# VHH binders against o26223: the designs that were tried, part 209

Target 1, 191 residues: o26223
Amino acid sequence: MKLLWTSQHIKVTVHIDGKVSKMDVLEAIKTRRSIRKYQDREVPEELIDKILDAAMCGPSAVDERPWHFIVVRNREMLEKIPEVHPYGAMVKDAPVAIIVCCDSSLEKIPGFWVQDCSIASQNILLAAHSLGLGAVWTGVYPLEDRVEGIRRLFSIPEHVIPFSVIPLGYPAENPGTRDLFDPDRIHLEKW
Short names: E, the ipSAE of ESMFold2; O, the ipSAE of OpenDDE; V2, 0.75 times the mean of E and O plus 0.25 times the DockQ between their complexes.

## First folded at step 11 (VHH)

Design D23 (framework vhh_7nfr_2)
Fold by ESMFold2-Fast, scan of step 11:
Structure D23 (fold): chain B 191 residues (1-191), chain A 124 residues (1-124)
Amino acid sequence: as target 1 above (191 residues)
Amino acid sequence: QVQLQESGGGLVQPGGSLRLSCAASGFTFSYYWMSWVRQAPGEGREWVSSISYSGGWTYYADSVKGRFTIARDNVKNTLYLLMDSLKSDDTAVYYCAKHKYSALPETQDAFDIWGQGTQVTVSS
């Protein structure tokens, strides 16, 4: 590694929000559900900013951080997503969607951008849930027709790969929570 | 109190060996990547070596590769740097540093906790 530092800029911006989430991390993980029905109610920009901040806090291979995000609120654009994504019908009814993208020019380790964008996508789902919103991950990559459809629809450059489309909004359904713990999948010391 | 304390520095002749230690307290040591960074007289800071949270991955600057070994003991919350075949160019203050993220440092901003440093002098 060719690194020689001559100075360090340590800037600490103190943000005192005054608001603490009532949901701890384990509760958020265990109670998050895919939400596909949304209220006819706009999501404030400040909540989207908090969600995207959380998305960018994930670990990334060799700190490549290749993610870029498109925030879609335009109703006409949301209504066109099902035309290029057969299982994205719920997106047209969401007040907003986030498209998680990889800028391949930022990739340092070949292939790990998929893991990086998966982590960002999951953080979006968890952050949305913790803020009282519902969301669902709809898959784009590695399905070539969906990748190119989303690329054309949103004028995404050739070096950028759309990874997932995540509609979100205030929930209009409550599917309840699941108990998914399976001790048969845990092996001690050896298989 | 969050703290990193280096020890093991000193005066050594060219070709000699030293073992540096860094005792960590006030945070969960086993969760974080750790690095050694050095600063020679009149020079800027230079990254020397990094070790992953588990000790499974180690990385070295080209200038020290094959001569230095980084290691950690997560039970004792201690980071080590074993320095063999020391050269006059290795003379510097050596700092122990905690990473903010599980990745190799691109700048000094990659670290949030620094030790006080320990002096290594290589001369005849």
Scores: ipSAE 0.000, ipTM 0.170, lowest interface PAE 13.0, mean pLDDT 83

Design D24 (framework vhh_7nfr_2)
Fold by ESMFold2-Fast, scan of step 11:
Structure D24 (fold): chain B 191 residues (1-191), chain A 124 residues (1-124)
Amino acid sequence: as target 1 above (191 residues)
Amino acid sequence: QVQLQESGGGLVQPGGSLRLSCAASGFTFSYYWMSWVRQAPGEGREWVSSISYSGGWTYYADSVKGRFTIARDNVKNTLYLLMDSLKSDDTAVYYCAKHKYSAEPETQDAFDIWGQGTQVTVSS
């Protein structure tokens, strides 16, 4: 099998030799960065499904799993998000965004849905990164104007709370390396 | 200054071995899939091998499978191609290429940064 490139007739055949190991979770955690610039390329539905599967695998208080997700690919709708979210300007340039929501009717213990949806949001970021995509968490809750703006824009019911908007796509920027380990923040036995 | 710089090419006898290196600069190397692509005299570009951002996944063209090994060092920002049991038909200019996306290349358009190339000649 041979891959040949021509400008007129592109022939592509790929031989998959195999997978020598799974993606390292620690590597994904350490190298994930907020990505706000995206290539003009669609993200396959299969990758979104994998990301959402990972989001739903997060722990939740008393296993309440209160999360619901809205997948937005419609360009007109993506372009309206910055109108209700001032720091979400990059969303209009993303091929897709995921809105993480809490269905309060699924909540078993009051208040823990915030932690639950935070875990789901982080899992989306990590899963996207592990699949070669870039994403960024843009905050909605607890800012009332953003919560109501997103609710109105996507016809979200009153018992459902939009928590975060996460645009994602193939990255078009490289924010560089971060060395964040700080031993001064680690206390042994007592403060 | 975004660059890929290959080295390690040269003249080698059939059955010999070579190690190609590609030094990356100006971008976060550990975020991207990388590939080796070759071009023989009078021929189009032929994809040789790809490696995922972590190094956990590798893909090879049938023509090189079992003879070539792709590897990377994310601390040194360097991509490698270890070439064993070289044949005369492996003679080509070898290019290091950065993927736009994390998937194995589906078209030549999958790459956004190319190196200058390094010549590999297999003959006696």
Scores: ipSAE 0.000, ipTM 0.139, lowest interface PAE 15.0, mean pLDDT 83

Design D25 (framework vhh_7nfr_2)
Fold by ESMFold2-Fast, scan of step 11:
Structure D25 (fold): chain B 191 residues (1-191), chain A 124 residues (1-124)
Amino acid sequence: as target 1 above (191 residues)
Amino acid sequence: QVQLQESGGGLVQPGGSLRLSCAASGFTFSYYWMSWVRQAPGEGREWVSSISYSGGWTYYADSVKGRFTIARDNVKNTLYLLMDSLKSDDTAVYYCAKHKYSASPETQDAFDIWGQGTQVTVSS
């Protein structure tokens, strides 16, 4: 019974600067910020595994689950990403990056793989935050020069589309809080 | 109904030009890579050119590079092939082809919808 009822509440543990904090799902969503500065510290494989598990738990259109992930830890490879991605300069300073890809042969509904990969990308950001890491989504698709650049750099086959590059690490910055609620964007019954 | 309809073929003299069009309907055209494929009399199908979903990226067969230009209009759901400096060897039925996987440039056994074709004849 207690185990049944505890499943109604999701608690997330955040490790920040050697400290342990617990947050619920709403707190994780509201406090996640894009982090572009990272400590010179290795991210354990166990944390990457947890993040990728979370990425695969998102809803997927007709359960097509088209995502594949490339985990990049090699410093030389990370330093080459900004050459093919103009807004990816921070990637070279990250200890690790995850490239979210779509295997287009798994596509069941045309175009919905973009939503599937967006959901996976957001879950990576939230999971990283919950584990005391910082991350940022850098866009690849639908910018064709970036898609081709990342494809060539990581030997990605033609039926697989690189969607996003997400550098992550222990944060070396602490952006202020945001209040993003705007009731003018809520319409009742009709526009 | 998913369909592709080619037009613009005809008879042209060597060194002349033609513009082929392919009207697409029944699918979200702007999501898909599109290709032109031709078939000469008594020959197999030959891939000619491909264009990405946004139109920003194009590929050409060596035989047509520098002479043909592939283009698309995602508002009109239309694919184009602009053919310059036509040669007798360009004589073929030209087919518009939809890539099976929307964002994939793959051309080997990777088309799921074909047009009916438009005849291009290059003759003096």
Scores: ipSAE 0.006, ipTM 0.331, lowest interface PAE 9.9, mean pLDDT 86

Design D26 (framework vhh_7nfr_2)
Fold by ESMFold2-Fast, scan of step 11:
Structure D26 (fold): chain B 191 residues (1-191), chain A 124 residues (1-124)
Amino acid sequence: as target 1 above (191 residues)
Amino acid sequence: QVQLQESGGGLVQPGGSLRLSCAASGFTFSYYWMSWVRQAPGEGREWVSSISYSGGWTYYADSVKGRFTIARDNVKNTLYLLMDSLKSDDTAVYYCAKHKYSATPETQDDFDIWGQGTQVTVSS
């Protein structure tokens, strides 16, 4: 009848009720937090592929799907991101980052690519969380210096716009869940 | 005031059943994972069971699997532990605990709110 907490650690084998213990979608949405500290562990390619599959499943204006993704695992390249992104310091400590880009040649309706790439970025965050990973969205567009810096660093063509940089990894921090429901933002029938 | 208050403990014979309750106040109970943790006389704390914020996911320690059921009522802000087929080894103080974050806690520090505990004694 052990496993007990010995000192600060629990030694336990968790029995999951049912075949697969997945977060339900509402739980995943409500418990996802920005994670900026990562374990020194590789993220398997299989998990990145699942995340990117989820990213491409988002809706887009007139089904234009203008998104392209750069997967960065090279330590030297990850260490250079903070030089061109002032709020990207955590990226150098991540095992991997995804750069969400818009290929403007795929845009069918002007300006909606921002919404499209935002949806893809959020799907990356949510998918990562559902797979036991942590991630954070660091903004690139519409800040021209960041756009230019990231473009230069990763040899991104002029017709492609870097939108966000999302470092991810196994979390090494654990922020609590947020209580964000605000009924004052809900209007019934009229404003 | 943020608090967890356990009840329902007592003396029971081997093979008997008990239902523990934990009344939560001062926070939005329905947003958090909750656990039961026990401490036997002279032993360290042992995690028993966890339940997701919705009640859709439950986890059990191998020692209680098939005998205990964790449940919650988010309308009443109450956590339950239904204990069947009790054994002398189940004798312990049972604590209700609120998770800080994850579904499965790794240490005691993964909980931020603890109840005072309720004594369960299984004796012939």
Scores: ipSAE 0.000, ipTM 0.154, lowest interface PAE 12.6, mean pLDDT 84

Design D27 (framework vhh_7nfr_2; at its last look DockQ between E and O 0.02; V2 from the best seeds 0.00; counts 0 for: pae E 15.4 > 2, placed apart)
Fold by OpenDDE, look of step 12:
Structure D27 (fold): chain B 191 residues (1-191), chain A 124 residues (1-124)
Amino acid sequence: as target 1 above (191 residues)
Amino acid sequence: QVQLQESGGGLVQPGGSLRLSCAASGFTFSYYWMSWVRQAPGEGREWVSSISYSGGWTYYADSVKGRFTIARDNVKNTLYLLMDSLKSDDTAVYYCAKHKYSAFPETQDDFDIWGQGTQVTVSS
């Protein structure tokens, strides 16, 4: 419980009801699933901060760190995202979404930003999962219609490229576990 | 025009009950979290209660917890505050407020629309 004093003398007692799950890194990776159904439950700002912190901890080409993040909590905006992202229907049901973007002006080497933003996006998913949240990676780039749709919707500058939309929330589904290990995809020394 | 209009305030004895209503218009009510905030004479604004857009999540200030109940009817575009066991310290103008975000409010900037308020007076 935290007592927050806001501007204009608004007193707020904050009850943090969110549970933080503790997972080791391998558990988080192996048990993570895409979650597309969410509870009617708030995601505390503290959890978002932790997720964003994790998002920025990944490596980037020449340490360019080109990523930017738009945190979307406005309900009306969340409802509009599916209008420009046909496979983002679940976003309207989420209490929050993170839009991962690349600032092209920060690129040191052209083209590696896709890898950089992918790493950031994956870290968001893993961090969310480890914190007891569910998330899903909805691809924006490289589909031009989605890129432009998101750009227009959020007034994103031309030099900034929206990469992914990641809705987040407390899970309202359990897809179960899966084993994705495939030894046929492993090649030793040569193809 | 976006509008919130509170009603249901009045004079009550200590221990009494009131039901406040807030009628919303001009926006999609079900898209937004809603809150009650009150202001006593000579005091700053005090957050009272919040409810998620679907009503599945509610929050209360410690001062009203166990006595007040926030609810909403998204079909009627109406927010409610059921106030039981009223105390003299509950005397205030009660405002309904629309959230910008699907989140618990932390600052006044988290609200973008306010009602005109309804007076609640608890006095013997």
Scores: ipSAE 0.025, ipTM 0.468, lowest interface PAE 3.4, mean pLDDT 89
Fold by ESMFold2-Fast, scan of step 11:
Structure D27 (fold): chain B 191 residues (1-191), chain A 124 residues (1-124)
Amino acid sequence: as target 1 above (191 residues)
Amino acid sequence: QVQLQESGGGLVQPGGSLRLSCAASGFTFSYYWMSWVRQAPGEGREWVSSISYSGGWTYYADSVKGRFTIARDNVKNTLYLLMDSLKSDDTAVYYCAKHKYSAFPETQDDFDIWGQGTQVTVSS
């Protein structure tokens, strides 16, 4: 006998115990998907500001916080990104993109800026998702041709390294959730 | 060999309490989220409560919050549901279930292992 959920089941509000700060954080992490199709609709500046605020709240090695961000809304510039980024075709169809950069003059420990900018990029994806937007991380660093292409396209100075290009907008697709939990990757006490 | 075995159901008066247990075997219990799901006579399944693999996070349906407590013992591989202030509307068969995903269940298909169910009847 295959018993289906009642009509009320999907309307049940989940009560979070006081041990969990916010359901939205875990749900956002678990349900965030790469979105590559966007509605023909502008994203308000206020939402971009909230996303960038979240990006800057990530931990950073010795608090170096080397990240800088370029917000691109100009259609002509967005349309040129696929010319220097082979897997960035969806960027031309997005209403806005954020380029995450490292200012090497702010670097205190060599090499850790990659981790810092990865954290900032992930925070952008999670914040966008939590605000009802879709986004995707397209890799730039460490692929030299992409790094130099993006640098030249946006007049990025020599001491600044473009790390990722993240197009975002209101989603025009809804991919399903994934079960990625693998207990074989968890080792107790030792390898 | 992979199984969930429930116990602790029964007849109780309104306002009473019951403690349900679910013994797990054949898999690494401590690695998985677990839930309690109930089914009232003539109705579909309704999600009641979930607990994370560590026991650090617990979640409850609005109909039971403040009255029910979900807990687990990873050493004994056992899931619990402490039911306080029972109401006639709590009358149902209660199932323990193992999650496929470390997330909220949307349908019965979000669980891969189910217990046999234990009957809870609340009546005077």
Scores: ipSAE 0.000, ipTM 0.157, lowest interface PAE 11.4, mean pLDDT 82
Fold by ESMFold2, look of step 12:
Structure D27 (fold): chain B 191 residues (1-191), chain A 124 residues (1-124)
Amino acid sequence: as target 1 above (191 residues)
Amino acid sequence: QVQLQESGGGLVQPGGSLRLSCAASGFTFSYYWMSWVRQAPGEGREWVSSISYSGGWTYYADSVKGRFTIARDNVKNTLYLLMDSLKSDDTAVYYCAKHKYSAFPETQDDFDIWGQGTQVTVSS
């Protein structure tokens, strides 16, 4: 795969509600909600590229960067995901989904790939939100039936582990903002 | 030597176009967000546009949105600003600036390396 950022004229603009948006990182974190209902509206390829760029910016254990991503737009494939992922029913209604995977051959520290792929998955959610999209993380790993079902459906090799399926699209719901800060979870100096 | 060197400025008529370039040397260009900042005669510095280190995120001041395009080439270590539909209000010295952090800049102190600037003059 070749990334083509060249000196050629490229007009890159993000429009939310007809305006270019600047979303503060703390605002994005505080206002992001799981979105399970999507408009019947295409997500431009350019936005998916931005989201995946953000996904790959995450830290990883000893810089192992074990992640791979499958972008799914094919309607028939999206409709099949709920057959192997019982809590992924909303995926069939999404215009696109991203499957986050670990290539175990890239692991340098055993087992930390879970943290690595969790970071990439959360970055996908935040980047999607900042671009005016809604998304939800649906868990695949460590549930064996889900892992094998997704692996079979997308011809994922045995050394590659599907971690999460993230449907995304323009939101068709607004769950509102939550106040989740709990100072009782904070321990100074010791438990 | 750590250096940013702008080029491509000049005199242009209203409605015209220019492409600014900023050649970077002496640091790992692909690690950092970059910005264009401009200063009109007798005024303070105005942020124009920013781009993330990969080019995945771009930001524009409202005054230039839809007319300017920021881009980067991490192979050639070069930052660009394509300026279309230029107006007299775009007349300024344009600076290329390196961010201290991989974050949207809030103040001028969020930049640690500046170029010498290139003059853009839009006049009839």
Scores: ipSAE 0.000, ipTM 0.124, lowest interface PAE 15.4, mean pLDDT 85
ESMFold2 (binder alone), look of step 12: mean pLDDT 84; pTM 0.857

Design D28 (framework vhh_7nfr_2)
Fold by ESMFold2-Fast, scan of step 11:
Structure D28 (fold): chain B 191 residues (1-191), chain A 124 residues (1-124)
Amino acid sequence: as target 1 above (191 residues)
Amino acid sequence: QVQLQESGGGLVQPGGSLRLSCAASGFTFSYYWMSWVRQAPGEGREWVSSISYSGGWTYYADSVKGRFTIARDNVKNTLYLLMDSLKSDDTAVYYCAKHKYSAFPETQDEFDIWGQGTQVTVSS
């Protein structure tokens, strides 16, 4: 590609090709932080597609894969989330949010959908981080007031349970480093 | 306040190598896409390379692909350009530039902070 800087713009005649993330798995896990402040820039749909692909790659009990996802970009809808989720104030400032849901009709083993949706949620956070985005898991289930509030706001059917709301965007904060390793929580051979 | 300071330029023989550095201050370096832009004598500014805030995305002009590598150190707030197999056509003042926004693809067209530049001369 030939890009020439003319005035205040780059003169673009051919598109720019992206590169894949070079962050390894352990680095992604150890450096991912909850991000609650976002730049006022849109997230490309291609990145959301990659994140959702990663979300669906998680293991699930008896391979039930009960997850469904709602992608919210509508500013009016994002602004209403804090009205039904007290700890979701940052969602209104995000360019996009993903709502992780369980379709209870797909559940094969009672109760394991919580673990399934937790895995999907964590994969969203890790994938977002590896792609240069920031995100945070805001809890919906098992708080019934939040579950019903989100259900009503997004017209979610009664047999579908909203599990988490994950706002994401390009970060506008850089939380400091953490060392969370605690050997006192590791027991060898017996408790 | 906000400042970008380049270093590492100089005179080098064709086929040689140089490493340019850009020290950033006055803003949260790790939140922004950064670029290298060059300007040869009598020519307009030419975009060379860009790197995302995490380093996970890099882009290169066709003229430097395979020869230059852009890198960043977010702990040291420093941007780098590793230049291999230098050609006479690479002779230019090299500028470090901060993207106005920290998102791609919209950030590819806009910069708001520029360094003072560092001269690279490729000649025998």
Scores: ipSAE 0.000, ipTM 0.136, lowest interface PAE 15.8, mean pLDDT 82

Design D29 (framework vhh_7nfr_2)
Fold by ESMFold2-Fast, scan of step 11:
Structure D29 (fold): chain B 191 residues (1-191), chain A 124 residues (1-124)
Amino acid sequence: as target 1 above (191 residues)
Amino acid sequence: QVQLQESGGGLVQPGGSLRLSCAASGFTFSYYWMSWVRQAPGEGREWVSSISYSGGWTYYADSVKGRFTIARDNVKNTLYLLMDSLKSDDTAVYYCAKHKYSAFPSTQDDFDIWGQGTQVTVSS
């Protein structure tokens, strides 16, 4: 489709259940919700490619870009994730999951890979939402048992750290609206 | 003060055994992966073994697998290396090191705290 620019908003085209919806960046940020129930419907490879492209566009400390991604579509592998991740039960019901990893050999400044992979994870969630999909961030790092469980399950090398597991699919739930703005957390000029 | 202090090194015959200890202080020992790294005379540093913060996960270099056992006591803040079937090639200064990450280091700079080392000599 043709990109239309306005003086107020940047708009993106989103496909929701076969229909086209337009969502600006602020709307995407404010309306993204964790989705844990998915339709029995495949996610096209083209949408996964767009999501991963967005994930790699995040800022990283000294431009180190330490992220690697594992795309898991195999049902048997998805069913094994809850065995090593107690709060990942919904992953077995998702058509696909993305494992966000840090390759420590690419890290240029110690410790900032956590922020880098957090940014990549959030970009996956926002991109999925903008494309009409639902996703949820399930935490892996810094919980040792989850890190090593995921590492062993997916044959991840010891210099690579699994950071998050993000199942995604077409949403089969619609969580309510949230109003999270709290002016008491905003301090002018000093604490 | 933040420090690691090794002990238990010495002279042993080939086929002998040694138990190395590393006393940790000045940081929360139970939060971190720990490693043993060795340096033979005239050589660079070689990673030997790593243990997770809980002790649930252990990893070994191929050169020592089956002969060495890494262990930790989080109540005593102490790391151990049990060395069996020692060979002349095991002769080195053995260092206790704290990981910056939960993954294996690509360089020695991936460790942030090092002990002073303890000498192990395997000879007849």
Scores: ipSAE 0.000, ipTM 0.114, lowest interface PAE 18.0, mean pLDDT 83

Design D3 (framework vhh_7nfr_2)
Fold by ESMFold2-Fast, scan of step 11:
Structure D3 (fold): chain B 191 residues (1-191), chain A 124 residues (1-124)
Amino acid sequence: as target 1 above (191 residues)
Amino acid sequence: QVQLQESGGGLVQPGGSLRLSCAASGFTFSEYWMSWVRQAPGEGREWVSSISYSGGWTYYADSVKGRFTIARDNVKNTLYLLMDSLKSDDTAVYYCAKHKYSAFPETQDAFDIWGQGTQVTVSS
C-alpha cells in the first residue's frame, strides 16, 4: 500500500516537533512578551486550533461572543498588510497571522464588542505563548484608515469590523520578562 | 482494544450520495487528527480528507473538494465522510486513519491506526 497524493501537494511536518511548554496561568501572564521576530518554520494547524479554541473561551458582554477570526498563511497577503498598517512591518515575516473581527450583527450591547475582541486578542497572545509560540497584537480598531485597509485586503463585509492583526510564529528573539508591579496603583477599601 | 471500524459503503449510481462512518475505540478520539484515505482498484493509497481534533479545521484533496464533507462527533467517538455528486472514479475502498501527529500526512507512517476499510462502488 504505497501512498499516492492527489494533484494537491501539501507538504507536512513529518518529524514530530512540539515539546509543549507547561506553564501555569500566572507564569504565562507574567512571562508573555510581544514577539516580532519569527523563525522560518511553519506553525502546525493543531496549534492554531488550540489558540482559536482559547480565544473563544473568553467572557463577552451578555455572552454575545461577536468575534470572528481570519487565519492568514498566504505569503503574498501577509506581505500586503504593512501597506495598510504602518506598524505591522513584522507581519510580512510571520508564518501566519490571525485577524480578530467583530460581527456587528451579533452585538447585543452597543460598544462592548471592543472589550470582547480585546479579551479574544489577549487569549490568543497567552495561548500562543503557552504553546511555545510568539505573537504581537497590532492595533487596527479604532483607526479608520487601518480598519478600511484591512477590510478591503481580506474582503471583510461591511457589518464586520476588523479589530486586531496578530502575527505569530516560533520566536526568534527572547526579550526576557518584566516586573511591572506598582503598589501605588492599588487602593484598599476606597480611593 | 484499539480499533477503527468503517461502515456505510455500498453501490451507488453516478451523481448519488453516501455517508461513511468510522467508530473509534481504545484511545482518546478527541485528541487526534483523523483522515479518510482511499485505494482504488490497482492503485496505491490516495489521501482524501483530514479533520483536526476539534473539528475546527478540515482539508480536502482537490479531486473531492466541494463534493465531500468530513465531520466528527467527539462525544460519540465517530468520524464521518459525507459524499455527494459521486463519480465513477470515486470507486475505492475507503479507510479511516488516526494521525500520529497533526497536519497532512505525506507518508503512510503518519498514521498509526487504520480501519479495515469499506468498499464504495460508483457504477450504473
Scores: ipSAE 0.000, ipTM 0.120, lowest interface PAE 16.7, mean pLDDT 82

